# Ledger of designs, part 25: VHH binders against Phosphopantothenate--cysteine ligase 2

Target 1, 323 residues: Phosphopantothenate--cysteine ligase 2, of Oryza sativa subsp. japonica (Rice) (q0j7n5)
Amino acid sequence: MAADPTTGGGEAESFFRAAPPLRDQDRVAGDLADFVARHSGSGGGGRLAGVVCVTSGGTTVPLEQRCVRYIDNFSSGQRGAASTEYFLKAGYAVIFIYRRGSKQPYCRFLPEDSFLDLFELGEESDIQVPESHAAVVKTAIRNYRKAIDEGLLLKLPFTTIFEYLQLLQMVGTAMNCLGRQGMFYLAAAVSDFYVPWESMAKHKIESASGPLNMQLNQVPKMLFILRKQWAPSAFCVSFKLETDPDILLQKAEAALRKYGMNVVVANELANYKDVVVMVTSNGRTTVRRPSKEDDVEEQLIDLLVEMHSEHIMQLNQDVHKLT
Below, E stands for the ipSAE of ESMFold2; O stands for the ipSAE of OpenDDE; V2 stands for 0.75 times the mean of E and O plus 0.25 times the DockQ between their complexes.

## First folded at step 7 (VHH; framework vhh_lunsekimig_d3)

Design z2 (from z1 with E54Y; at its last look DockQ between E and O 0.84; V2 from the best seeds 0.00; counts 0 for: grease 24.4 > 24.2)
Fold by ESMFold2, look of step 7:
Structure z2 (fold): chain B 323 residues (1-323), chain A 119 residues (1-119)
Amino acid sequence: as target 1 above (323 residues)
Amino acid sequence: EVQLVESGGGVVQPGGSLRLSCAASGFTFDRYVLYWYRQAAGIERELIASIYRYKSTKYVDSVKGRFTISRDNSENTMYLQMNSLRAEDTGLYYCATPYWTSGKYEDYWGQGTLVTVSS
């Protein structure tokens, strides 16, 4: 065996042991446990197509414990936010692990700089929305409130690589009880390197001390741990983004085999909003948006939901068939 | 740190009633789903009732209409009202919650309270 999960698990265990505590851990753990239980087969789930964990946005790597500076893996969160909307429309319950400040479901239309432009004062200091935005804001509010109030959307924020991986571990292990009904849609831009917490400068690193030298450790291969240990029966989707189209699909196919993913979604940086290629063991499927006003995620999610439905119903559950 | 303490078990006649309590501490009680499980002799524990954060409930078919789960978040206490008890309801009754400890969700269990239904 080339990659023993227990051996790779030692690096993961060390990472989590050394990480700073997740803020509000008990509250988050309670909310998550309640959400998963509500939508599990043991809790008597409804007419759900499934439960999906969507990761979105990019992680930071802090350079100080009392952080002033950080390395950022940029992602706007567009893919994850749009996909969450389509998963909810398809009848999924969604756990949305997202970078604070990234694009949010139903809020992708919001102004970058002038949030107050969505509001004006009416009579009696009443707050209202200008006519130019009224229809889109009303629709967004309606859809968002429905998702939250019906208990179909749980939002879990992160900023740092530590928070992200702690949340992913918590969600991955919680969703194990969902078996094949669980899906992971791992669209977040996750750091490959980090500064270990105990070796990190405590205070702001000062420029007057000359050149800055830092050593970064590799982040443990958490996709492998998720796939092999935390939620082995779940339907797992990951993303591969490249600037070089000549090697994109080859790398996506390699990632599919290396991590045991069900689907790797291949993107070129130049046109990732327009077209993606779904890579599976059965081949490749190209997904294109019909026009620039459409989301490529609409058809992508429709196809993933169909594939996940087949995954749930397939009798290929376990090697041991003779007990 | 986490503690779940059941009480209220005892001996009752068929058709009788009991009210079980589960006193909880050491976690944010109002955020967690809470369970009642039952264990008959020689059998694995069976989930019989669940109550969620906003007080919706679910029951196994064998207890629907006879058992009622409830929670009082101000007292950190969950209850199981058991009516129309039958001999097959005899067993140890546990309250439980899925709790996050280092690296894993595990069901945390109380000690159990014995319910015996016999004439």
Scores: ipSAE 0.643, ipTM 0.871, lowest interface PAE 1.3, mean pLDDT 86
Fold by OpenDDE, look of step 7:
Structure z2 (fold): chain B 323 residues (1-323), chain A 119 residues (1-119)
Amino acid sequence: as target 1 above (323 residues)
Amino acid sequence: EVQLVESGGGVVQPGGSLRLSCAASGFTFDRYVLYWYRQAAGIERELIASIYRYKSTKYVDSVKGRFTISRDNSENTMYLQMNSLRAEDTGLYYCATPYWTSGKYEDYWGQGTLVTVSS
């Protein structure tokens, strides 16, 4: 029996009520409110193309309240990090919801495991960057600092499925005032199943007790709620990842209809860096990276920006028809 | 509990000056955007000034050049310096901030402080 989408609201409320409180909720709420407020109303005369929420990385599902073990929905965060850079380049303000430890904007070309290799001590005990890395590091710093200093990038970290969904709710509701100028780019790998907090073991599950038998509940369909309740006017992009190419597009189309997404980006695990398929109500568009040196996200974001612009313009036409 | 308490209102002659204060508690003050609203008699409440985390500010045209919004994060207090006051500035002045509660953002308000500009 297909869960009645109308029952989705109650399930979501129950989920949030039962979830552990978001750490630093007040701070996060303040930062988010400030960010959205600063970028609200800029659509009339300002250079701002819009505000986009980019989600990135994967969620963990804790198996214990005092978590030692978890189920990981793995994602490197490459998609979200790259996309954030291109959205910023396109003139968006970005709320970046990201998994702790995942890829960060403007850090994709920096060493992952050898951060200290980027630095040398000079004769005067000053910190220097080797010439071989200087250009890349300078570019990264310049772009990152610009985004931060101009107030164009807000970073919100998560680890667990609870934190992710709490942040998504906060951002969704906060961005509602932006109407069609708001965009969601939901590139995070989100767990479909979770252990309810109340039923979760408090402490580390001991192996001495025998085999582990655990039931996982389905995560409420928050995308539907985002589209219907939190930010109904926002342009929404979601991702569908499948290992089986034969079902990918069908699932993407189904998701588009089911959740009311503007775009579903379909990709295969085997080649998600090379090719994606944008699925809309109007059809399918395949996007391929031109070379290994390029990001598929560049073209993808260009297309999405265009689509979003059209989305914004439709509002203006409706207002003019009402006047 | 979030609390906002306005003060500094009073009666002033046209061309005069007043400084309003908003004392805040119950939230991480330095992280929040803060607003000044005013409500004249028979008129809807209007946003007149905003101050953001990094002390950037926004004003409505009617108060630009005359009013200055500021904040002291160490004291959890927001200010509105009002110069060159006009009769049309008469009203109840409120400080506000959006706050996350029960799954939504809501604006929290003080009780307001009355500003009367009269000859």
Scores: ipSAE 0.892, ipTM 0.959, lowest interface PAE 0.4, mean pLDDT 92
ESMFold2 (binder alone), look of step 7: mean pLDDT 81; pTM 0.798

Design z3 (from z1 with E54D; at its last look DockQ between E and O 0.75; V2 from the best seeds 0.77)
Fold by ESMFold2, look of step 7:
Structure z3 (fold): chain B 323 residues (1-323), chain A 119 residues (1-119)
Amino acid sequence: as target 1 above (323 residues)
Amino acid sequence: EVQLVESGGGVVQPGGSLRLSCAASGFTFDRYVLYWYRQAAGIERELIASIYRDKSTKYVDSVKGRFTISRDNSENTMYLQMNSLRAEDTGLYYCATPYWTSGKYEDYWGQGTLVTVSS
């Protein structure tokens, strides 16, 4: 069995002790504690469908402590941003752990290279939105304001693998009190390897010194810790992305069993916007968007919400049977 | 160092009023949810009121309408105004906050302030 971080021994605890400190840790910890407490249904039924932690975007592995270069695990954050919108629509409160600069909820329509095209100068140099985009922008603003003003969306940024795992630990342990109302939707592209902080070059590695040889260590298996120790009652969803379709479902099924996930969402890089396969202990369910104008996440989230609702009901039923 | 210090407890007749204070330091006070707990003799601590960073509140049914929790973020102080006190309100009153320490959240407590409602 994996080492228990609470008892002071283990690879995960050693990782966190050696990691650089999380910037603004106290303020982040306060915001998170407040958010989770507000949405806690402990001791009674809440009116929310649940609370979900969505992770989004890709982690970096810095190569220098004064980082100039890094290894990046690619993800635009499209999956996490879109899914957050649909979770909010379904009545969830969302903790959104995201890579700085990745796609954001309600902002996915923004042009990457021509942001100013969304704006024009009107009369008296007033800032306006062209009529062609007015309806989309109004809907985005309304939904965003509702989510923020009602305290339903908490956004926690990361860049590095260290920040990501520190935030995941904080959120995982904070959400434990939510029991089965908690969900983890782990869509971030997380590095499997890293450069340990103390073995890392402090300053820019100079290219004139010839070939660079570097040793990477394995990142501790934090999904296992999350599932077994931090939030054992939560409904856990992870993702498996492969370029090779022949290996994809095999790896998704292996991940389901290895980490004890409730669902592993399998997708291929070439068509991940069009189709995904939900892998569970009961089998596989293929989810396809009807057209390129639709989000595959809409149906995916609908199904996950249904399964999560059953998870909440089923665990209550199982507890009653054991008493 | 996280510090929570309750004050304002005392002896009050039934139907009377009392105002408790909780002075806080050592953390980003305005970001944290804050709690009042009550502990009667021989009973475990009971959460009776919560106040969130936006100053919205939640109460247990036995104190709704009689107790008011509030916070002054400029003074790092939380309050509990207790009206229409009853004998059952007698106990040790603690302020608390869930605080992140070394890999977990854990409630930090003040020393408590005693409230006695005696006829």
Scores: ipSAE 0.665, ipTM 0.884, lowest interface PAE 1.1, mean pLDDT 86
Fold by OpenDDE, look of step 7:
Structure z3 (fold): chain B 323 residues (1-323), chain A 119 residues (1-119)
Amino acid sequence: as target 1 above (323 residues)
Amino acid sequence: EVQLVESGGGVVQPGGSLRLSCAASGFTFDRYVLYWYRQAAGIERELIASIYRDKSTKYVDSVKGRFTISRDNSENTMYLQMNSLRAEDTGLYYCATPYWTSGKYEDYWGQGTLVTVSS
């Protein structure tokens, strides 16, 4: 029985109604509206290629309202971070929805566990960067500052599945006014299952009561809602990650059809850094990392930018046909 | 409830000046981008000026150099200084802000204030 697309909207609404309110919602809402407004209308004469929402990292599913324990969808955020850099390079403004603690744009080449090793104290107690790291750090700072100072990067953090989906809803609806100039690059690892907030234990679940039996509900299919309701004109890219290569492409194709995505990027957990397959209605394109020193995301983003450009141009043709 | 109230409209001769005000309430004023729209008779409403959170501004070409949008966050008031007014500037002027409510952004508007530029 084909799930009635009308039922999907109701489930999503119920989800959002039952979810805990987003912390600092008003702040986030204002920042987001401001960001979108700044980059609206720039499609005619300006250097802006578009606005892209990049999601990155993994979501947690709390097991308790006062959360001590959670189920984690692991993702380092490498894909999103790298892709953000390349989108910025391509002339996009980026809304970066990211898991707290995940990889950040322009920080990928910096030490994770030895941040302080990047710094030395000079004779006058000035902070210095060792020569061996100076070039990398300078480049990172330069690029990051440029993006921030030019207002091209908005960062929105999340931790839980609730926060992620709330942010996605906000960004989706905010970007709707951009029409085809909007893009979604959904590289976050999103939980398929969750514990409803209303049924969730308030406090830490005690082990003294015996084994933990918990039922998880399916997360509403928000991608469909994004495509159909929040931002129907936006160019949408999603990712399909599988551990079994035999089902990967089939699932990607199914997802493309089911959710109405423009592109589904299929990748295997074992080699997702080396190779991805872009799945579209027109076929499949394999993208391979040229060397270990390169990012597969560079080529991927180049291709997506081209596709997005075509997507934008199609609108112009339709408008001209109506006039 | 978000409320926007425009004032300052009136009749002015070509080349004259007016200052519009928009009093805002019901939301955190300093967190939101604000807009001035205008609607001439028989024409669709058009965005003419924007002021962002950092007080940077954007104008449509038709009002550039003549109109100045500003905001006073302490008073929750936005202004539009209109100089060198032209007949084509005649219309109903609205202040607006995108506001997040119930799972979507909606533009909130005032009732508008009428600006008539006539000889």
Scores: ipSAE 0.875, ipTM 0.951, lowest interface PAE 0.5, mean pLDDT 92
ESMFold2 (binder alone), look of step 7: mean pLDDT 81; pTM 0.793

Design z4 (from z1 with S102E; at its last look DockQ between E and O 0.85; V2 from the best seeds 0.81)
Fold by ESMFold2, look of step 7:
Structure z4 (fold): chain B 323 residues (1-323), chain A 119 residues (1-119)
Amino acid sequence: as target 1 above (323 residues)
Amino acid sequence: EVQLVESGGGVVQPGGSLRLSCAASGFTFDRYVLYWYRQAAGIERELIASIYREKSTKYVDSVKGRFTISRDNSENTMYLQMNSLRAEDTGLYYCATPYWTEGKYEDYWGQGTLVTVSS
């Protein structure tokens, strides 16, 4: 379905008008406005490298308004959580839009099914961290507390596609005042289709004597709106994941042009933890982790930070010169 | 309904002091950054001071050391203490906040309060 990239503005407005209200919208809007204002220009303290919006985890598409069942675009949130840690280390302030229950910055070492292994009972039932884990836990606490207490990390949770897109709109428009200092790192697994809220069953869909037939609408092309309307000067990074390596890079290049992204990070499902390819208008850069004990995100973020710094400067290069 | 009401303006001699107030209602006051702007005759509004949720502050150079912004979240009120006033400080003073409405942030501000510094 070959959509014109310039369309979708009316669909987006219609989507937001009909969407269920964002929970705690005024509080979220206040927190966000305050966060962005603190990091605009030289007001954020220290030498701030930029402000990035990281999206993480996957959206759901609810099937009922009082939802029991949903379609899930699963993502653990590992990419977004790890990347947030490296952005903070690089001197960024981070707005972390995340799926409730997904991996969190500084907590990625936590076991999925044995969380209590991080704790033990000492004398008189005092709660302690075993010595085998103490250094890792101490480092995680220090880094997390620093990020939160110094106002460098703002966390905004979502579950549904409705919440995600409302948060993205709010953040996108809030970050417009940052101009070239803003970055979007759009790692969330976002649904392509949804059930319109006003047409959705209110309660649990009951078993019936026949197949369940539901109508799904396409989610509006919000990346285009973000790039063209909400934050046109920002440095935008998106992700492309494919199972077929033969078409991965060509589809990443197509996405780069279609949405006007600064970078599309191409991932093959089979090895996405080990290697990614950054696709830009200037070519391709392969990033690989040194060992499986390392994060590919470390070098990926280092390179994105360098490219963002160049974007902030916006050098007017003559293309017929070599550099 | 979001409302910002400035008060405390008046006529004062150079070197004098004034305290401006901004009474706010209709939004989650303690979560928002708040601003003071001023507008001299014939020019656009200038942001002069900001106060954040946790009460840290920013000032433009022309008022730094002379003006103090503060907030009282229990009274939903922001203040601007202006000391060592100069003729150049004459103008309308507005309090403002970036407010989320209908798909975008817009600055919301009051009607302003006039400060005149003259001999």
Scores: ipSAE 0.709, ipTM 0.894, lowest interface PAE 0.9, mean pLDDT 86
Fold by OpenDDE, look of step 7:
Structure z4 (fold): chain B 323 residues (1-323), chain A 119 residues (1-119)
Amino acid sequence: as target 1 above (323 residues)
Amino acid sequence: EVQLVESGGGVVQPGGSLRLSCAASGFTFDRYVLYWYRQAAGIERELIASIYREKSTKYVDSVKGRFTISRDNSENTMYLQMNSLRAEDTGLYYCATPYWTEGKYEDYWGQGTLVTVSS
């Protein structure tokens, strides 16, 4: 029985009610409200391109309240990080919801495990960057600082499925006032199943008790709620990742219809860095990176920006028809 | 509980000055955007000034150059310096901030402070 999409709201409310409170919720709420307010309105500091929420990385599903063990929906965050850079370049303000420890904007070309190798001590005990890394580091710093100093990037970290969905709700509702100028780029790997907090073991599950038998509940369909309730006018992009290429496009199309997305980006696990397929109501567009040195996200974002611009313009036409 | 308390209103002659204060509590003050609204008799409440976390500001055209919004994060207080007051500035002035509660953002308001500009 296809879960009645109308029942989705109640399930979502129940989920949020039962979820552990978001750490630093007040601070996060303030930062988000401030950010959206600064970029709202045509005249005062709002970028003409809009505001985009980019989600990045994967969610964990805790198995214990005092969590030692979890189920991980793994994602490096490469997609979200790269996309954030290109959205910023395109003139967007970005709310970056990201998994802690995942890839960060402007850090993709920096060493992952050898951060200290980027630095040397000079004769005067000053910190220096080796010449071999100087250009990359300078570029990274310049771009990052610019985004931060200009107030164009808000970073919101998450770890668990609870945190992710709470943040998404907050951002969705906050961005509603932006109408069609708002965009969601949902590139995070989100768990489809979770352990309800109330039924979750409080402490570490002990192996001495025998085999672990655990039932996971389905995560409420928050994408539908985002589209229908939180930010109904926003341009929404979601991702579909499959290991089986034969079902990928069909699933993407189904998701597009089911959740009312503007775009579903379909990709295969085997080649997601090389090729993606944009699925819309009007058809399919394949995007391929030109070379290994290029990001597929560059072309993808260019296309999405164009589509978003069209989305914004449709509102203007409707307003003119009403006048 | 979020609380906003306005003060500093009064009667002033045209061309005069007033300074309004908004004392805030119950939220992380330095992280939130703050607003001044006003409501004249028979007119809908209007946003007149905003101050953001980094202390950048926005004004409606009618108050630009005359009003200055500021905040003191150490005191959890927002201010509105009003200079060159005009009769049209008469109204109830409200402090507000969006706050996350029960799964949504809602504007929280004070009780307001009355500003009367009359000769």
Scores: ipSAE 0.877, ipTM 0.954, lowest interface PAE 0.5, mean pLDDT 92
ESMFold2 (binder alone), look of step 7: mean pLDDT 80; pTM 0.787

Design z5 (from z1 with V33T; at its last look DockQ between E and O 0.83; V2 from the best seeds 0.70)
Fold by ESMFold2, look of step 7:
Structure z5 (fold): chain B 323 residues (1-323), chain A 119 residues (1-119)
Amino acid sequence: as target 1 above (323 residues)
Amino acid sequence: EVQLVESGGGVVQPGGSLRLSCAASGFTFDRYTLYWYRQAAGIERELIASIYREKSTKYVDSVKGRFTISRDNSENTMYLQMNSLRAEDTGLYYCATPYWTSGKYEDYWGQGTLVTVSS
């Protein structure tokens, strides 16, 4: 049979069969198919550097079907948002799968909890930006509007582990037609455990019922399925964060082999903003930001773009050898 | 639930014109890329025109300048205006879109509308 539950994709197929339907699924599927079709190469126009799917922020695990309470895997989304800006600068089209409320591309300068500080009322209640911030705000608006209006940035929001994995499946399968021009940059903090939808309480769990007992199941290993089934030719980048530097690189190298990643970006929790180590089959490359005002993502993305370009060229070389 | 219904086909003389319509329902029409394909007897379907969400278009060289694809999102309808028709344009014309089902994109097709350029 073509669809066997035990073929490595069986746990994933079972997960998706039981998951609640994605909100706005039809609209999302249309936007995604259209975005990918526009960037899949038409023989002549527009030489994009590639198309990348960036995942950003953290997933939640709902405790009720009509959810009031959830377990949260927190991530601000800073890495994903910053990386998206640099991918766009490098000439990529970006699919940005992000946690609602996380940091957004071109909006990272916004003051925490003080958003109204960027605005003032002028004459007759006109809304304006103080001169001290005008240049930064103008640049952010210009860059954001250009990316959206030119069809270079598609934003797909999630909150729950169910939404995240359904979006990842949809994007993975849609991007397969891009072959080696596709990249996955998987920076989201994804839950390792979840409450199965069918075993979940429907309504708010009442505290008067006494102690709460629940079983958490492991989330299927979707990176393997992405690499083997959904987009096998794509360039895949994943992240590994550890508190123990002595085992970080060993675990990153193990993840590279286990999931067939092209690059695993290794971080220590203590200094993840300052330095990362790119782990590949060819060795390790350390990337450091020049100062605290700089983004480590700038050089990281430059190097990934170079490596992805070489990955794409391998297809072109294979075509030439065939003739 | 997804339905694509082509209409407007018929018999025309060389040099003539036809306008094909594709009425769509069961999906969020204004978000999808839409396609026209044609199939001559005994050969495989070929893509001839595409129209994207923001209404930019692409055409195969054999129809460029003669055919115009358009869409009316308020009426959930796509059109193909065919001018300067040639005998080689004879065939069954389909509208199509990739549609997301559980776990995959599948191509959905209309039933086709026949265009005959003869006499």
Scores: ipSAE 0.523, ipTM 0.835, lowest interface PAE 1.9, mean pLDDT 86
Fold by OpenDDE, look of step 7:
Structure z5 (fold): chain B 323 residues (1-323), chain A 119 residues (1-119)
Amino acid sequence: as target 1 above (323 residues)
Amino acid sequence: EVQLVESGGGVVQPGGSLRLSCAASGFTFDRYTLYWYRQAAGIERELIASIYREKSTKYVDSVKGRFTISRDNSENTMYLQMNSLRAEDTGLYYCATPYWTSGKYEDYWGQGTLVTVSS
């Protein structure tokens, strides 16, 4: 029985109603509205290619309201971080929804565990960067500061599935006014299952009670809601990750149809850094990393930018046909 | 609860000046974009000025060079300095901000303050 698309909206509303409130919602809402407003209308004379929401990292599913234990959808955030850099380079403003602790734009080449090793104290107690890292650090700082100072990058952190979906709803709704100028690049690893907040244990689940039996509910199909309700005119890109290559493309195609995505990027866990397959209504395009020093995201984003440009132009043609 | 309260309206002669104020409460003021709208009699409400959180501003052409939008985040107050007022500037002036409520953004408005430019 094909899930009645009308039932999907009700489930989503119920989810959001039952979810814990987003921390700092007021602040986030203001920042987001401000960001979108600032970049609205820039399509006529400005160098801005559009606004893209990039989601990055993985969601946690809390098992307790006072969370000690959770189920983690692991993602380093490498895809989102790299892609954000290339979108910025391509002239986009970026809303970066990211997992706390995941990879950040312009930090991919910096040491993760030895951040302090990037710095030395000089004789005058000045902070210095070793010569070996100076070029990389300078480049990172320059690019990051530019993006921030020019108001081109808004960062929105999440941890839980609740936070992620709340942020996605906010961003989707906020970006709706951008129409076809808006893009979603949904590279986050999002859980398909969760524990409803109202049924969740309040405190740490004790082991003394015996084995833990827990049923997880399915997460509402928010991608469908994004496409149908929140931002129906936006260009939407999602990712499909599979461990089994034999089902990957089929699933990607199914997702494309089911959720109405413009592009589904299919990748295997074993080689997701090296190769991806773009799946569209028009066919499949394989993108391969040219070398180990290169990012597959560079070529991927180039292609997506082109596709998005075409998406924007189609609107102009429709408006001209109506006049 | 989000509240916006406009003040400073009145009657002024052409070429005169007025300063409007919008006192805000119920939200993190310094994080929000704020707007001035006006509505003349028999005309739809129009956006005339915007000020972003970093205090950058935008104006419609009809008020450029004459009106100045500003904000004082310490006082949670937005201002509209109106100079060289014209008869066509007559109308009810509204302060507004988008706010997230019940799963959507909605504009919140004050009650407005009346500006009358008449000789």
Scores: ipSAE 0.793, ipTM 0.919, lowest interface PAE 0.6, mean pLDDT 92
ESMFold2 (binder alone), look of step 7: mean pLDDT 79; pTM 0.772

